VH-VL binders against o59052. Designs and how they scored, part 2

Target 1, 225 residues: o59052
Amino acid sequence: MIKMLEGYYIIENPGVVPAERRFRMKDLKAWGYDLHLGTIEGERAYFISKTGERHEGETYIFKGKEYHVSRTQKEIPENARLLARIIIERGNPYLEVWLEEEDVKFPLTKEDPRIILKRIWEKEKLNQLLKHVRAVGLTTDFYKDNVFTQGIPLPYEEYPPKVRRVLREVKDIHRDLTGFGRFVFQYFGEVDKMHNYRLYWTLPTLHLFDIDIANEVDKVLGMLD
Below, E stands for the ipSAE of ESMFold2; O stands for the ipSAE of OpenDDE; V2 stands for 0.75 times the mean of E and O plus 0.25 times the DockQ between their complexes.

## First folded at step 1 (VH-VL)

Design r7 (framework fv_romlusevimab)
Fold by ESMFold2-Fast, scan of step 1:
Structure r7 (fold): chain C 225 residues (1-225), chain A 120 residues (1-120), chain B 108 residues (1-108)
Amino acid sequence: as target 1 above (225 residues)
Amino acid sequence: QVQLVQSGSELKKPGASVKVSCKASGYTFTSYAMNWVRQAPGQGLEWMGWINTNTGNPTYAQGFTGRFVFSLDTSVSTASLQISSLKAEDTAVYYCARVGYSYGYYFDYWGQGTTVTVSS
Amino acid sequence: SYVLTQPPSVSVAPGKTARITCGGNNIGSKSVHWYQQKPGQAPVLVIYYDSDRPSGIPERFSGSNSGNTATLTISGVEAGDEADYYCQVWDSSSDHYVFGGGTKLTVL
């Protein structure tokens, strides 16, 4: 049998959260297909309530990494939105991705043509990922692959191999983005009470513009000297 | 509709030079890198390198430096491969193939190939 | 340098399933693309990003990639599938495209 989650939360750097910090599954079900993808800053973890409110909690250590559990606030993250879901049909899941242009916008901190070029390049990469993911369909047997072993969102390495195929496309983009501006692009998943697998990721954040990566940017955009 | 059309077969003597052309149509030429791939008789596919269609800058794989020159004429959407000081081991079919800049790492369209035979 | 290993030949009867392997160290962490080349013709992309099909490629063609082996699977093989098949990856450490040695599929 598929094991159900008791709550919902968002983690920028995926890890396992103790059960006592989960929200009830009945609360999560009320959100249906309109579950929100939270805006995440740093390595802080956020819980989102059934009303769409952002929650904060305590710092904890799990699997050698430190995470901050977010507590309730009376605000919905500005860019919170569902990225993807996996629908289970006859025991076989398939993946649908929702991605809008707003999901690839960068914060405006400095006027620099290279930052603008990175943003355009990233948008093209994400649009291509959406095209590929929609076409393939993921045929993973969640029961056989024990995807619900811990009943909470999983780190990339703990997903079944077939789920990793789809997430590898995200990893390829994440690797490329890191080469073009020290971007951080995190993802995780969970299963809701309606048997839909929810995939979420943070918006890419341009952490540091590094001149040493100029050759990588020019190579991808075709503007080498 | 995307097409890559290459020049006709060439028969050359050792020491001569040859220029193979690849004319692109049906897409924006500068949106895709042009790659060259060689196939010797009875052998597999061997990547030779690529040329940046925006800057004209070539990158050569190990073993294809010196005698091999990639060039462009963007006014006619054409990429060219020149081989100087031809040797018998240059006998092969030469293919052009495109790769997208934003994501790529695979060859979605190929030219029909140009057979170069070096014989005395 | 990174090397992809393919069997030189595979034989299959019409209507049966052919499986062509592509071996490489930790190839499951890379994206594998497959090309079909018929005698006297240019290669044609048949699978990209491990298992996706280009428009016009029949559903009989599928792919997988895990651990140290990627596999191209052709079900219900037809005489027209007889060709050389090549796997290909991009090697980030050398910044080069790498092709396997090719596998000749014979339909008997």
Scores: ipSAE 0.000, ipTM 0.410, lowest interface PAE 20.2, mean pLDDT 60

Design r8 (framework fv_romlusevimab)
Fold by ESMFold2-Fast, scan of step 1:
Structure r8 (fold): chain C 225 residues (1-225), chain A 121 residues (1-121), chain B 108 residues (1-108)
Amino acid sequence: as target 1 above (225 residues)
Amino acid sequence: QVQLVQSGSELKKPGASVKVSCKASGYTFTSYAMNWVRQAPGQGLEWMGWINTNTGNPTYAQGFTGRFVFSLDTSVSTASLQISSLKAEDTAVYYCARGWELPYYYGMDVWGQGTTVTVSS
Amino acid sequence: SYVLTQPPSVSVAPGKTARITCGGNNIGSKSVHWYQQKPGQAPVLVIYYDSDRPSGIPERFSGSNSGNTATLTISGVEAGDEADYYCQVWDSSSDHYVFGGGTKLTVL
């Protein structure tokens, strides 16, 4: 019953995901708001709900941790890849699972920019790392054309021409994100290095790092796995 | 098994029309954009545009408007390229390729085998 | 329109490392994808998003992208790597994908 879980996705505003793509656990509040720990007896995996009841489920190993999940409502094909994602709805995390019968990076609708391909511990470790990274951050709200520096909103027109050019380039590259939902861009690094960057997705924020910071982030995240 | 299978080669006279088909199998057709790419003899790859398989909306690259039409038949998971008023310079191998539209800049991960269109007098 | 520049040909000895460049103004701000095309065959995606490998592509294929140059690196080159290689980016100014002119890799 132990299977390798390939990845996690973080989705906010799950109402934009088509119903046929959703295989939600019947009652996550009975089980808790996170992935369960459990026990293995022979070929069966078991986990304990918050009410103390013992239930049979599937066990997945992902980056050295064991996760126990309820079976989906859909029958799992022999060759299907099982993906799990965390949906954040009004601040509450929910576990949703679905099947991917293809070897693809983004199995959900390409029209939904709120789908974030990111491992759960990578997001958490990235957030911890960002508290200690020495960087000048730029944050944009594409719906309002607002730019924020250290949480202070500044009118776009007050930025130097060079900065405005880079912000327009980022918006142009990712302009369709504004058509499909709210998106926030956050850049860490020197503005002069924004032409050489790596993009990380954590909804609602696109984290863009100059390549030096991105290389260090990737190195640190790799060490923490 | 994910695959794209294209129609067979065509030999046409200038001024004729041709329709190249691309049948998808092994995946959810409407979850991916379908790209069209041309390669003239001895030349490199040239992106012609894509069609959104969910909405049916096509986007054409500069130089591929007017005579070129992308279309879909979602009931049979097929995308088609029609070229009208064929010219000698339309002689090329035409590929369909699965990819993601914006905002997923994934690249084109599955390609059809190509359809050779030869236009000669 | 945005233009990607590739050398028309690169030669490398078996077992050595081949480097194929893709030049473009500020290309480091764009995501670069790389395709391999053998004679008479359809292209195959070998690198996407600058440095990621699709399932089935050997570790000896790697990519980088900074400043005005993206690079596809093939280590331990084998005869079977002889092919045309194309870089590709999304051009935000024209809202179109752009391919480079292609590089013929010859393993001598």
Scores: ipSAE 0.000, ipTM 0.417, lowest interface PAE 16.7, mean pLDDT 63

## First folded at step 4 (VH-VL; framework fv_romlusevimab)

Design ra (at its last look DockQ between E and O 0.21; V2 from the best seeds 0.00; counts 0 for: pae O 12.5 > 2, placed apart)
Fold by OpenDDE, look of step 4:
Structure ra (fold): chain C 225 residues (1-225), chain A 120 residues (1-120), chain B 108 residues (1-108)
Amino acid sequence: as target 1 above (225 residues)
Amino acid sequence: QVQLVQSGSELKKPGASVKVSCKASGYTFTSYAMNWVRQAPGQGLEWMGWINTNTGNPTYAQGFTGRFVFSLDTSVSTASLQISSLKAEDTAVYYCARDYDILTGYFDYWGQGTTVTVSS
Amino acid sequence: SYVLTQPPSVSVAPGKTARITCGGNNIGSKSVHWYQQKPGQAPVLVIYYDSDRPSGIPERFSGSNSGNTATLTISGVEAGDEADYYCQVWDSSSDHYVFGGGTKLTVL
């Protein structure tokens, strides 16, 4: 604990964790879902299924209700918005996803965000995120300990160009993509062409469901490897 | 150190039920999902499913629905596998295996295995 | 269902290099993990995320993954390396973990 109080570099943006976020079709697809327009119990509705699981023209029973797929959407309708939020219930996080078409809200799913994140990261081979995630709630924590030589953390002035580049990328992510985050970094030098460092990174969970943001975060996490 | 200790070998008749336990120690039980893997004699590893140790929500692999039930006793850091209506083909070694972290893709620790033999 | 294909057996002389392949459709886009299982024992993780080694696993063990093939490489094979080796992935489409059929490595 005391080591964390010495020789660290902090990048912090005190922005607001969004209560909800608008997403794109490509995000939904990255989550492993198809969006369908059809009927639930004979009533017009939007609903989702796992990619490739259901097809146009299909009628099936799910959780005691009859679903009919009229059309599998290629895009989010022009008059609709795909929205999601993270909620904490009884100490557990949930990703709630819905589609708003005009003034009508169509619930799509409520699932453990960790499961969906895992799905995204596996599909996209985001191994840094998979390996270094430590907690998922309203925010997600990443911790990476690449310390193989014990010593005193170096001051920023002694950071090599590659390390400074990483820090710039982190700043850009916080500024341009997430608006909120805390990045704590310790650098212990380079040994045998390997960077010796420790980092702790907190980001809004919702933003990680944006596949572009997830990819960028993963890239940054791997830049010193 | 992390340890997964499973219950002892079982000999059962067809139609009977068996419950295999997996007691975890050396880590926070509810922070890691628990997987179950079956290995029939002379065969490969077969993933049966996993249970969320925090929520208690099980996920079963195809072919392991119905007669197979995952359960938890978090008070004693124990995951259990129950097989009902046992068949001869259920004869196998059953492993519990810890899922790495909360978004795990691999099994970093394994129980020693429990041999279940179903014979008339 | 996603399928991983391994050769049933691989033989290698002591001191030589063994390569165990794991085939899968676009497996290069997945994270592949490898397990070693000796007779009468539980599997042991030897490679994770394609090429990372757990603590205690010798540097002789390495992994790679690209295209449609992941490979576990064991350099300087020793008698003690004789075991069954399994590759494993998580399939996002089915939300299932999948094992390969296993490869028996025999040290001649």
Scores: ipSAE 0.000, ipTM 0.493, lowest interface PAE 12.5, mean pLDDT 91
Fold by ESMFold2, look of step 4:
Structure ra (fold): chain C 225 residues (1-225), chain A 120 residues (1-120), chain B 108 residues (1-108)
Amino acid sequence: as target 1 above (225 residues)
Amino acid sequence: QVQLVQSGSELKKPGASVKVSCKASGYTFTSYAMNWVRQAPGQGLEWMGWINTNTGNPTYAQGFTGRFVFSLDTSVSTASLQISSLKAEDTAVYYCARDYDILTGYFDYWGQGTTVTVSS
Amino acid sequence: SYVLTQPPSVSVAPGKTARITCGGNNIGSKSVHWYQQKPGQAPVLVIYYDSDRPSGIPERFSGSNSGNTATLTISGVEAGDEADYYCQVWDSSSDHYVFGGGTKLTVL
């Protein structure tokens, strides 16, 4: 267990990790997919393909079933919701994605979230997330070690204003964006205009599929650089 | 404790096929992906692809989508690489390597290598 | 296809410091792993996550990664360090692992 007397500062919202979340078309596009309306084995369905891989009017076979693309959607239909959740099967995380049109559920995909997150983060140049991710499950852990000198961690009362601002931004992310989070921080001071610090940040994996939340987390991770 | 033991080296003629096996021990086989890496004589390491040992789904690197097939026998914790229609350019050492983590993955354990020599 | 570039060879005197570079576009955003391969042997992991050492790797092995260059540093080089060294990353755009071309370290 982390000891507060060793110069740790802990910011946590100990709520429930969210089970599922609604997403926008821009998120689905960032994940690398097109959304189609058409038929699967002659029955009306929504389904996805990789961006640019399938076109309106196309008929194809995928995993033994016949697909026909009637329309490629530009937006999530007004009577529908794009939903996703993280599930764990045999210790492996999966992102399940579906479209819910009124009361009807259309499964879209089930994929390894780690591959999708890396794709998003590279495309969006979210270098802090790429560099500092350490584990992905129902929650995602980040670790950053920006300590270049030997020293003793400082108490909060000795944190400069910019460092305290980072801590407030973390609190705001937990409160306003993710609802859950744990941030463990050590500050060793500023040497040659470089902040020396170490941090651990645990966030709900599902929220990192929202590109705006991912951008905000990346920005905060880099605020002291 | 973790070990990857590969099958013995092979001498083959062009047009033949070969199957390289990689037997894992000391860990839960289906919890870690298995990668295949080629090293031609005097050349560097070349990633050929991987197989998800839980689902059996392979991924092949560019240039390895034809004559190369990854397979599993989970009952004996074994991954295999089959190369069909062997060419002289397939002469290489073939390694299996365990994937530690797919997101930021690295190969923490390697088999000893299997030399496949293709000559007339 | 993501490309990693290494110098073909590096020579260093015993007891000195060797630096082996691995160049790649925005490689600083990736986690870089390093392998040592001695003649006739399988590769052995010597650095992972840019700078972490597996159990049994001496602390004179270290790594760094920023911008477009990752570097493996071996201080106090010994004859036993003579080997080929490879950098490796995961490239999520292709879903591929990528190796550098390798660097032969010669201790003279």
Scores: ipSAE 0.011, ipTM 0.561, lowest interface PAE 9.1, mean pLDDT 89
ESMFold2 (binder alone), look of step 4: mean pLDDT 94; pTM 0.952

